# VH-VL binders against Jasmonate-induced protein homolog, part 1

All scores and structures are predictions.

Target 1, 185 residues: Jasmonate-induced protein homolog, of Atriplex canescens (Fourwing saltbush) (Calligonum canescens) (p42764)
Amino acid sequence: MASTQAMGMTEQQKKSVDEMVEKATNMGVNVQAQNSAVVSMINQTNVSMTFNENHNWSGSVVGTGYPKSIPTKQSRQFIHQGDAKDGSQGAVVYYGSNANGEPCGWLLAWCAPTNVTPTKPNRVYVDCGAQSKFDTISWDTIKAKLDVGPATTNFTDVDTETTIAAGVTSTGSFASVGAAFGLST
Structure headers, positions and changes below count from the first letter of each chain, unless a header shows other numbers; antibody chains aren't numbered by Kabat.
ipSAE, averaged over its two directions, is called F for ESMFold2-Fast, E for ESMFold2 and O for OpenDDE. V2 adds 0.75 times the mean of E and O to 0.25 times the DockQ between the complexes of E and O.
[cut] stands for letters that were removed.
The coordinates of atoms that the task and the answers printed are left out; those that the model quotes come from them. Centres of patches stay.

## First folded at step 2 (VH-VL)

Design a01 (framework fv_axatilimab)
Fold by ESMFold2-Fast, scan of step 2:
Formats: C-alpha cells, structure tokens, sequence
Structure a01 (fold): chain C 185 residues (1-185), chain A 123 residues (1-123), chain B 107 residues (1-107)
C-alpha cells in the first residue's frame, strides 16, 4: 500500500472518531456544557480497559469523573470543565491488552482553548504501546507535543499492534472530543 | 513582593482617548501563565472587568467595550498599557491594574492590585 | 455573559456576629469563583479563590463554600476591620464578571 495512506487514519477510524464526536456533542447539548471539553471514547479492543491516570494542565473533570472502565466495544463519556483563560487542557491514560494478551496503554490528550484562534486551535495528541511506556510519563513532553498538534490525529505502535485515533471540534460554547482506542490487527 | 501602580491623566474630556500605564515589580510577564488585567469602578458602583493580557501576548476584552479598548505590554519595562477611545462622562471611574497568577484550578482571579487611579471625564 | 447576583446588597452586623454573603451565577461556573474585600478608598484584596481556597495571609475566620451556581462567603466572627464591601467574581468564562457587592456595615 502507499505509505502515506497506510500512515494515515483508516476509514474505520475516521468513522469511529466522527461517531464519538457526535456522542460528545449530543451529551454537551443535553447538559448545556460551556467552556468545556466533552469527551467520548470507544474501546475497540477485545478486552475491558481500565482508567490508570489523568493529568490537568488547565481545567478539571466534573460530574461523575473519569469512567473507571470502558467495556470492550462500548463507549464512555466525561466532561472536563475549562478555566476562563486557558480552557480545557488534559490527558487520560487507560490500560488494557493487545491481541496477544500483553499489557498495553492508550493516552489521549486534548486542548480546547476558551477562545479558539488560528494560533490557539483545538488540538489532540495520542499515543499507545506497551503499558511500561506509561509507568513514568513526562507531562512536559506530552504538553510540548500537544501544543503543536492537529485537530485530528492517529498513532499506531507496530511492536504492540495497538492504535489510537482522536479528533476535536468546537460546538457552540464547548468542544467535542472523540477518540477510538484499538488494535491494528 | 508583587506591586503594581497605575498612572495616567486625572481628567479627560469627552471624545478624547484615555491612556493608562501599569508599572509593576515582583513578577515578569515572560513567566508562563502570568497575566495583568484592568478593572474599573465608577464611584459607588461595582467592579467591572475591562481587559487581560498574558505572558504569550494573548489578549481578552470585555465585549461591551471591545471596540474602544486596546491592551499592550512591554515586558522589558514591566509595563502594561490600556487605551480607551471616545471617553464619555459614564466612563468616570477608578481604574485598577492587577496581577493574574497561574494555577490550574483557577483562572482570571487577581491576587494583587494597584492602588487605582481616578479618571474623571468632564468638559 | 455570566451574571453574578449577590445577596444581600447590604447588611448591618455587630462585632462577633456570623456573617453570610451569597453569590448566585446565572449558569454553572464549576467553582471558578473568587471573593474580594474592599475598604473605602482602597483597592480590592483577594480573600478566596477556587470557591474555597483561602489566600495566604487571610484570617481563618473567612471561609468560602458552594458549587455549581450557588456560592457563599462566611465570616465566622466579625471583627472591626471586616466592615467593608465584598465582591464575588466568576472565572469560568470571558468576560470575567463581578457581583454587585455586599456592604457590611456597623449595626
């Protein structure tokens, strides 16, 4: 296959991210979210995923908090309320297993500024791989990558055959974040 | 020890442009997350936020006054300047500048304020 | 814009009294709220941020509580130096907005 096509988001990932963005949007409208990132995540692996940790650069999770688990082939949502200056900027890490039963992790980071501009756009950053990759996270390193990230992204770790895709878009007074945690097999 | 001090004219005529300077010490506007805001208070009335400027030159304005306000900084001089065009007697107020610290769980609060400068708009 | 409604607009109290001031936001502000004290002719002084975090150097008789749209400033035992006007401010979204103020006067 052409390397550029193989390196990009698959049609299945695009559809999954779009569906998650729509779920986030519907939730945000229903709860009248403002200056928030409404996040919807789908677990496309074959086992349940478990919440490992989060990080806040600005803002904080509200309501019932981060979902403790995401069952296989199901989606879960949360709302992250932004601060007035910097908006919602955070990250979550979930643990699970790949097709071979090896422990793996998936990391989603987002930036939803209070005022979206060309120099301060909505951004996502994703990473996945062996669980050990996330035992000691340099949040400064993740922040640096997020700060130059696009609104839609994906990553595939060849060694563990894990993949992750995410996107973010503004919907009125809040941002909708969609993510798909999966396997490349 | 964070200190801020406002300076500018005490009397402005209607239709003129007001220029206020905030000179500060004890912090730098090159420090990530740090900002300076302007707030005014007409005699006997409530506080009204006007504008904020941040370390990264990001600027926020009160929408009701946005077309009249410009905020800028000179990081090397430790100064923030606010200009307000087309002054009217209703703009008579004490004008304050204030330090906005960075904390992940709070944005837009002001921990240290200047003494304020009274600006009277009258013919 | 988020409207901040303070109540009461004024109150009379005696030294030693427990004073409660309420601030109501027109929409949820997720505890992004600060309280300021202002004495006549002086600049405001920060008392509390993040709804309940006391600023360094502020006496422990001041406390803040609340969530969502409803927030409260409490002075557990009013002192002579506490006669002032108090303002709440929401930090959740721009434009930043203040309440109308509550004047605490000598009874």
Amino acid sequence: as target 1 above (185 residues)
Amino acid sequence: EVTLKESGPALVKPTQTLTLTCTFSGFSLSTSGVGVGWIRQPPGKALEWLANIYWDDDKYYNPSLKNRLTISKDTSKNQVVLTMTNMDPVDTATYYCAHRPYYYDSSGYFDYWGQGTMVTVSS
Amino acid sequence: DIQMTQSPSSLSASVGDRVTITCLASQGISSYLAWYQQKPGKAPKLLIYAASTLQSGVPSRFSGSGSGTDYTLTISSLQPEDFATYYCQQLNSYPLTFGGGTKVEIK
Scores: ipSAE 0.005, ipTM 0.504, lowest interface PAE 12.8, mean pLDDT 88

Design a02 (framework fv_axatilimab)
Fold by ESMFold2-Fast, scan of step 2:
Structure a02 (fold): chain C 185 residues (1-185), chain A 123 residues (1-123), chain B 107 residues (1-107)
Amino acid sequence: as target 1 above (185 residues)
Amino acid sequence: EVTLKESGPALVKPTQTLTLTCTFSGFSLSTSGMGVGWIRQPPGKALEWLANIDWDDDKYYNPSLKNRLTISKDTSKNQVVLTMTNMDPVDTATYYCARIPGYSSGWFYFDYWGQGTMVTVSS
Amino acid sequence: DIQMTQSPSSLSASVGDRVTITCLASQSISSYLAWYQQKPGKAPKLLIYAASSLQSGVPSRFSGSGSGTDYTLTISSLQPEDFATYYCQQSYSTPYTFGGGTKVEIK
């Protein structure tokens, strides 16, 4: 769970990401997930968050799909089934509001290869800020950043006072992704 | 040991509301990933999924029965309640509750089932 | 909705026989499939989850296989207690759907 920011995760973010990774791991073990990313997200903002869009580079979400909403201070999970060659690579964007009631977005992207190696590790990429930032997303740009991303990362948007932190790790036959969507105030 | 048991009326008149209670032991709906679902089986027919509720109080319903079903839980009593409105003779079936050990994602299955309760809808 | 088609709808077999039951999904379900056994007048019992994982306490003569749209349940040597109706269920997409069932009868 290493950060790529000059400023690392807060202790609260580390705890939240670890708890989400643990929830994802327990879910994946219980359902015997294979070649999948099991994702657990917690909403640490003051309002409910709503699913806006997703992108698949490799694989697809299964079952009930992406949670349509994440209520304030609650967590939600999903499973993204990887393909045989490249595994699970995808992204989700949720919309909500900051402390001032301004519309904001949070983006989580992950890469969980079918065969994890030092040159093909699990990766995450995160971004957050004003909702308008996500009106037109360059998925090629996000992919380029994800492809060199670490297993643990965080980002703070000073202008909107929004934060996001995430981590990914392999547990047996699947990857566990934990993310915390939050506010810096 | 995990056990579930359904309770409710054996006879319901057309247009009435059915209320079924599932009482369980050996697990808690306060545990992350746990859920309970309801499934029915008309005499001589296949199983049909009705509704699920999970530890976070998320509720899922079969769209073919939308507007008729309500599912709720009382975590402290280890109970899940299903309510179905406007009963019709075609709703005559055995109703089961069952545990879901890893819910809230696309992956789930029913690992332990109640004995079932027969509900007959007739005037 | 994902349609689950089981074949055959019924079969007759003798103790010691190898029995295979097939489940066909109307679209790929990526191994998100479970198999249940139901005896007359009783609740279903989970046999297999994740297409091939044997539930704790289920005899090793039961096995599941398959991928994509095509899945099979195999009983390697049928025992007297195995005469029952078997159902497959997909959990890939809501609404969660069951197959029509396969009744295994004594010959």
Scores: ipSAE 0.006, ipTM 0.520, lowest interface PAE 11.4, mean pLDDT 88

Design a03 (framework fv_axatilimab)
Fold by ESMFold2-Fast, scan of step 2:
Structure a03 (fold): chain C 185 residues (1-185), chain A 123 residues (1-123), chain B 107 residues (1-107)
Amino acid sequence: as target 1 above (185 residues)
Amino acid sequence: EVTLKESGPALVKPTQTLTLTCTFSGFSLTTSGVGVGWIRQPPGKALEWLANIYWNDDKYYNPSLKNRLTISKDTSKNQVVLTMTNMDPVDTATYYCAHSRGYSYGPSWFDPWGQGTMVTVSS
Amino acid sequence: DIQMTQSPSSLSASVGDRVTITCLASQGISNYLAWYQQKPGKAPKLLIYDASSLQSGVPSRFSGSGSGTDYTLTISSLQPEDFATYYCQQYNSYPRTFGGGTKVEIK
């Protein structure tokens, strides 16, 4: 898993994922469906990040929903339950600031198909940079990128010195998605 | 000032491959959100979008022509290259490259445009 | 693909006239629409983006309006340099698609 994800999921993130799964199960969420994604995001920037936007191509967020904020140097989790045909396919955008205090955004998109095969693998797509690039998003464009994306990726925006790394892997019960929102400095 | 200029052959024979180069100045194709597009216009007809390439090397192609088109960039030369295979007389057109501006994820318009280069496909 | 239907295909006008050109999208395009001016033998020039935003340096007699699927370019008082062909373009989705063009010619 650690070798699958560009930055790897920390031991604390793994424990937090387990705690989220247990909490969601107690609320009646079936996280053991093969088409669910459990997403963990770590904020490696110097300031708190705020949820801005989401998009669903298939499936929807369940339980407590998308975390409204991710404090600096902490992780937050959510569960996205897939549909029977296409599984879990979605995206989130969080806003924050770079090292110079300029407004920036981080975008994570994932695809966790109902039945993972070589032609229908787990995929991620990531992007980051100035907040203005996320003022108006073409979700068709993001979907086209996601549809050919790898299971592990990273990207650095040179202008803002922001970076993002993500990976997705199957656990047998659900897909585990890890992402690190960070700075290249 | 941002400028773009197309270059390539004026005459192409049917079945040959067309290679067009867009040379630009006044911007960097490493700047977040920036892209370059190719658009063509047959004589007396409407504009038709062909392909876009962006700062992060993301590429988009017109689906009707996707199997014939390849777009690439050379940032050291400030150039974007479009290749189109299996040319046919109906591909006779003026080919333009343009600075793709707007939002990073594809809601983008074209400003400015190059002057255009006329490509005639005939035997 | 999103089809862009532009009307009229041509019109004849005199200097000082108010000219209106319409563009209809086959589905909603969320105001991601640009208008271009093209003179014979020349490259297109951007006039309007995001349906109603006037490009810097473009005269204020040009204006764009509309929402959803129905958009309009208006020239409030036609000048001699405005005789040209005008094109709308949607950029809500790939592929990018253009209208068929409207030729504004002198009476």
Scores: ipSAE 0.000, ipTM 0.461, lowest interface PAE 17.2, mean pLDDT 85

Design a04 (framework fv_axatilimab)
Fold by ESMFold2-Fast, scan of step 2:
Structure a04 (fold): chain C 185 residues (1-185), chain A 127 residues (1-127), chain B 107 residues (1-107)
Amino acid sequence: as target 1 above (185 residues)
Amino acid sequence: EVTLKESGPALVKPTQTLTLTCTFSGFSLSTYGVGVGWIRQPPGKALEWLANIYWDDEKYYNPSLKNRLTISKDTSKNQVVLTMTNMDPVDTATYYCAHTLTYYDILTGYSPAFDIWGQGTMVTVSS
Amino acid sequence: DIQMTQSPSSLSASVGDRVTITCLASQDISNYLAWYQQKPGKAPKLLIYAASSLQSGVPSRFSGSGSGTDYTLTISSLQPEDFATYYCQQYDNLPLTFGGGTKVEIK
């Protein structure tokens, strides 16, 4: 039978993503963001997370740039300005630790086209796991996965007991991206 | 399994209004991202997109026909209805409805393209 | 409106041939392109989406390539069931537009 989404997001993850989308929306309205992805991330792990890497397929980060760290149980935001043709398409990778103190990574990718239509929607892609998983990233592979991504998604890596959830929606002239980086425990 | 089926009159006189119904199963038009479109094909000619309707009741029309087209949905009946006014012999065509999605769903293979089509219904416009 | 131009409008081929069909968009469509197969008296069937992604259940002899304004559908070794009309369609912008079609006929 037909299914339009395969999410499996927990009620906790849905609430966290919704809260982050709301924070992104409030920030975007307050700074009058346009043709941008406004991104809000919450660290639901037990330690601080550190910015490791980004990639731009279209557009670039503005203002204060990517948050260098996200303290445990806190949220941080950034604005990624889209280019005129393809909008905002980018990714970020943050490093941290799981419940056992093992090094882990969380990857968030988003696509917010300049003109969002039903045939060119906002998309997200997420991944997480052992830090070594992100030592060498194939950005072409991530882009291929993002290009077929839904507006809400989640992933849990059973080996490291890490999880990540994200969603994106349009509000006015910008996209609001919310993400929760966490542990499955 | 997604299935769609078109129904409506086989013969329409010039100046009359055409009403076509798309009845579907295997999905809900209340589900995020789901849409249904209408496409027509005159005998021996290319495909022409007419209109799309989505889960949130947003409607999109081909600008060349916009003043003649109305698309609506009845989610309780699993139906999408297309109305086209002032029919002319040049509107003779096979009319299709098709499933679409606003994102790519790897598990189902559904996409913003028209992934599953109805069998089509032939409408002839003549006096 | 984005105009989609297909070439050739028709071609004759034999079983086992490599068949190439091209689709030209009047502006950059950023790979938002689908290919459909239509057999006589039947509804179209989706073959390729996002320019190069093969729809589930479609034989691997079908492939899509291209970028920007220029796109190609290739059938690596034509089979008897592949004699049909093929259409490209852009979904980069509204209105959605189709190419004029390419009829693949028996030689």
Scores: ipSAE 0.006, ipTM 0.529, lowest interface PAE 13.0, mean pLDDT 89

Design a05 (framework fv_axatilimab)
Fold by ESMFold2-Fast, scan of step 2:
Structure a05 (fold): chain C 185 residues (1-185), chain A 122 residues (1-122), chain B 107 residues (1-107)
Amino acid sequence: as target 1 above (185 residues)
Amino acid sequence: EVTLKESGPALVKPTQTLTLTCTFSGFSLSTSGVAVGWIRQPPGKALEWLANIYWDDDKYYNPSLKNRLTISKDTSKNQVVLTMTNMDPVDTATYYCARSYGSGSYWAFDIWGQGTMVTVSS
Amino acid sequence: DIQMTQSPSSLSASVGDRVTITCLASQSISTYLAWYQQKPGKAPKLLIYGASSLQSGVPSRFSGSGSGTDYTLTISSLQPEDFATYYCQQGYSTPWTFGGGTKVEIK
């Protein structure tokens, strides 16, 4: 069951986001220039998760890139720098396992426009389930779903007992994207 | 085939307003990710970006010229219009319209018009 | 504004030569860089976008590389039709800015 607690960023995640922004700024990344998305992902599963793929509709990952792994019960962060027109719009897919040891995937997509307005709001789209669900991804289909998505969302795949929650908020300096990759068990 | 073509006056007097029209074919400016921009090039000088208009009617202007520039589109006519006020001899240049199509780090001008030479003199 | 500095301003080369043109941004532009070719009296032609992606129809002898502030355009074996002026352009932040150009002329 989804809960408000499962969807929110922890205080440690917020601190990690601040540290990531500082490190990126020291490496020459202007986080504020184009409404960069600072993405924090927490792995609430019982095993380590591994980066599988990404997609960019607008903007690109910067700094140290996408975390190659997210250890169990830990968070990892990345910065996705937005472009001048559309800001940061991208997606990531991580692979792991459910409680039964079956291969599963978690997909996070976000939209953080350069200038957030009522007609151009922050959006997220999430999906999770069997790993085979992500063997062939229609990025056009994901984009269509993202384009009408809310600023906060959650999904539970009953068959695999996997869950994912995410949200995006403008901070005045950048967009903060939080996601929890988890199990419903 | 994608084409763009600029039209407007070849000669403009100082203090007058310049109006340039870009007429295009082979694409729609209602398609997500598509923009049309204006770039100018004084004789023997580098390229200077002036303004962009996007599929969603977002407008971006070069801050150095923003108070002089207006860009608009008529998607039913496949036209983009640039207006530049208070023309000066230093504004003498070839003016280009170009399509910009962006995805990720790909915001670039992929197809250009032939350009139209505008001379500003008394 | 982001300043784009190209080096050299001009170079002389022979058919078959390897030509390298550099572009330096005044701040990191995160690979939001395009390269254009312009022949006398003609509009610019897009060669490369995203620092390293070759535009459709552009010969494979053209390649781009770089990250952060430092980018290069390479022509591996110069052909007669390659004598032109080359421009870089950053698409990272408005206003979009072009380099001063590099004229590649016959030796």
Scores: ipSAE 0.012, ipTM 0.554, lowest interface PAE 8.8, mean pLDDT 87

Design a06 (framework fv_axatilimab)
Fold by ESMFold2-Fast, scan of step 2:
Structure a06 (fold): chain C 185 residues (1-185), chain A 123 residues (1-123), chain B 107 residues (1-107)
Amino acid sequence: as target 1 above (185 residues)
Amino acid sequence: EVTLKESGPALVKPTQTLTLTCTFSGFSLSTRGVGVGWIRQPPGKALEWLANIYWNDEKYYNPSLKNRLTISKDTSKNQVVLTMTNMDPVDTATYYCAHLEDYGDYGTYFDYWGQGTMVTVSS
Amino acid sequence: DIQMTQSPSSLSASVGDRVTITCLASQGISSWLAWYQQKPGKAPKLLIYAASSLQSGVPSRFSGSGSGTDYTLTISSLQPEDFATYYCQQANSFPYTFGGGTKVEIK
């Protein structure tokens, strides 16, 4: 069921996420713990991105926390440990710049429930655009959008020429979440 | 009001294929979160879950019977059909279809059941 | 598969008695458990969902409790219409599995 829910992701994206999960495991992170989500983010922009904020609906980040920066053309990971009832549900916002040097933001939200069913599916919600879009975030609004979201999605903001793509797949005892923060140019 | 009713043959010979139809009213299988499942009960024995189908056409089967079961829906007719191949006397049971309601954070459960249809497998 | 074990398999009781039925899961099911009542020749009826939530229209004498692997259905004051077989069902993972049933008989 994870494979069909991740339809639309490239083979290379899936492989990259799997490799990043393996790297986290090799660093001693327990990614096999039931209700864990392993999140991998790749910065496809031309500048480094900086962590701005996070939100937890269920579960919390473990280990060293959210990566403080994601260098240009590189990936970073974190582990989010879900709770027994609702699993891993959270969001992160990173700031950077578009091709014109204008300040921009990228938002990734994910839901990896403890018991994945058609009525409780793996979900992602993404948004990107001008940094000012994320100055005042309504987390209730984001949650409402996440709750009806697909397992794989993408969005392009025409005004800033920024893009974001993401997907979530169950691999057994943990969920794999991949996101690409990019530019449409 | 939610109502479901099973229909199909009362008698099936060994090796034949069983086809059961669940006809329902009071809900639509196009509504997000809604599903229909099939459950059977041999005489004097416990309930056994067989298969579920959901609004988005996702299907789940009991692994012990998956190679014999097919579930499908016809949303326009308000029907769900279960097919079971290679019937054996041990498959003699009352077969039920039931509505699956999504209680959000509280899970998904069979809140309304059909009356059941008895299927006897004998030569 | 998650195995659901009910105890007792049968019990005899009188009207007005407090009846307790237990259900044990072979692994944790996060309170994603339902209780059903089945009268002879009839379809099962949902009584309790999510271990402790009473289904609409079900009398308040029925209650559910428990967490993890251990769950209980209680009938506080048994009525004549309550003589039936009761089943627990886990909704934590596929395949859905039912307990063996507990038959509540007249003393």
Scores: ipSAE 0.000, ipTM 0.493, lowest interface PAE 15.1, mean pLDDT 85

Design a07 (framework fv_axatilimab)
Fold by ESMFold2-Fast, scan of step 2:
Structure a07 (fold): chain C 185 residues (1-185), chain A 122 residues (1-122), chain B 107 residues (1-107)
Amino acid sequence: as target 1 above (185 residues)
Amino acid sequence: EVTLKESGPALVKPTQTLTLTCTFSGFSLSTHGVGVGWIRQPPGKALEWLANIFWDDDKYYNPSLKNRLTISKDTSKNQVVLTMTNMDPVDTATYYCARMRYSGSYQGMDVWGQGTMVTVSS
Amino acid sequence: DIQMTQSPSSLSASVGDRVTITCLASQSISNYLAWYQQKPGKAPKLLIYAASNLQSGVPSRFSGSGSGTDYTLTISSLQPEDFATYYCQQSYSSPRTFGGGTKVEIK
């Protein structure tokens, strides 16, 4: 089935993002579009997904940190605090299984610059497939692809029948990053 | 040893343009995570940040002065130049350049020049 | 712009005293805070970065703490060479802004 996140977040994800922002603000984290990204991930697979790895080019995760698991058909959120120059630029990898029970991975990378301009826009890069694809990640290669990436993207790995969709939008208060980790069957 | 040194005129007339040069040694502005900033301090007053330039040529200006400020670098000469137009007596201050190490919240101006006093008077 | 308010603007202290200086940000700055020491006629010197990290070569009597909007610089046992003006500075948002300074004077 087609990802509901191809063009943006679901209504349930938007509510979850609002709750996360409120919780983080109560903890003293100030979420700003120039300096922070609020990332929402929905697991559209048939099993729970687990956090495997992250990478930071600019900024770092704050608050409660990266969700350790994303239950099937549910969303989880995190806040990634950017800095005054490059904003929030990072990546996460989650592991799970496809429809056939084969181990698979989903990778989301985002770039939410401090100063969004036509030459420095919001960007995402996604990849998914067999878990072995992510055993050794070249972060320099991912960064090069992210640096020319669009604000919204979709990818389907035919061999594993996995799909991933993501987008990033400035909200005036923070950069909103949405991703759907799913199956193509 | 890392050093920075400011150079420029000690006296500027109102309406003139000020050009200050920061010459440094012991590091390169082509190194990832390195920048150089300009800060000023009027006599007896607090520090005021003016502008930054980073290894990737990214530039930031104080918005209150943005239309008057230009910052540039010459990596081969180990120099950063600040230009400030339309000088006024209220711009009388000691002007500092400083190295900025940058990695998320791990930011700070860790090495400063001695400062150069600029007086604006007729 | 993020406003940085330092308290007090000045204080008198004796050698051996514990001195605390407070810096209040107009919004949360998530530990993007540095502390500087400035002696008369000299350039500022970085003491603390990322709110609580001691700069190399700075004596251990200096420490930084705090989070969100509220930050503190502490000098556990004031020495003669510590009489100076201290500034906080945020780097979370552009423009980078300094506090008004706290002058530590001999009592």
Scores: ipSAE 0.012, ipTM 0.561, lowest interface PAE 8.5, mean pLDDT 87

Design a08 (framework fv_axatilimab)
Fold by ESMFold2-Fast, scan of step 2:
Structure a08 (fold): chain C 185 residues (1-185), chain A 123 residues (1-123), chain B 107 residues (1-107)
Amino acid sequence: as target 1 above (185 residues)
Amino acid sequence: EVTLKESGPALVKPTQTLTLTCTFSGFSLSTSGEGVGWIRQPPGKALEWLANIYWDDDKYYNPSLKNRLTISKDTSKNQVVLTMTNMDPVDTATYYCAHKYSSSWYRGEFDYWGQGTMVTVSS
Amino acid sequence: DIQMTQSPSSLSASVGDRVTITCLASQSISRYLAWYQQKPGKAPKLLIYAASSLQSGVPSRFSGSGSGTDYTLTISSLQPEDFATYYCQQSYSTPLTFGGGTKVEIK
């Protein structure tokens, strides 16, 4: 709900991620999402968030690309088309601010293999905190963390009081990725 | 139901700026996903996309014309305005505005079009 | 930029004929393709979206198919009102691009 834990995903975050994953799943049935990831993001902060950068390990974004902004309390989506061998593997970074008006960033990385198996599962990795944390990103380090990541995850940065939760699931034709960018206050 | 109508000058002299207005009904550019695009067609030639604007003020331009195009919206008036600078006789065309809905799962077609407005660039 | 090539540029057919129009993309567009019909002096009308989905109100004799770089529009039994120019359009990447058009004349 309103109360947050410094560690772990809040009940509201779990519901938001689950809802976005399900919404993306239902929408994808009517879209050419084969071998794709349908990514939904909700901005639960008090200000609009702005796209900062992305990284592709396999696949690429389609159409008009990544949403340039995510308004306060709204969701935005994009489709990332995977390649035949490794599927969809990418990351996005959005900037915004915390409750004190300090510049902050939120990072979502996902891995949706072409063929999901116990040794090649769906994975997410998340991070958030001060904007300066993302001035120089080691994509190799992020990839290493993603490669051992779970299908659902969350992180809270105590210093900035920012949170991020994410999940990924397969539908047989595509992967649904949901993420909530938020504050712990 | 969705309707759009273009308005602007029928004649423009070379080097002048063209301003076209699209007035619409049946949707709002305050609604998530809603957008309007501009497409032109020179006489006897193919369709050419110019620019799109969306509910969140995201703007996209054809790179071939980017330095000459500006798209803006007035959400309260249900209008989208396109300006094109330094008009040349080769810009003679019928200009259309069209409705476009874009979301994570759906994008890419112009489902309702205005009737078009013919703009002739002549000295 | 993604180039869209339509073939043929024009064709003539009799009422009742099966007509096929082809659209070739310079790279894979993952079925982000629409087909439009334009009658002389009129604005284009959306027929097919997402490569194969029929727009509401469009007769079932129109169908779309294809994947990757190769797409087709089929009119299964050509009618007199189908004389028009047909355009494909990709929405996979900006700039959005249209094919050169195929003019269909009914004999």
Scores: ipSAE 0.000, ipTM 0.483, lowest interface PAE 14.3, mean pLDDT 84

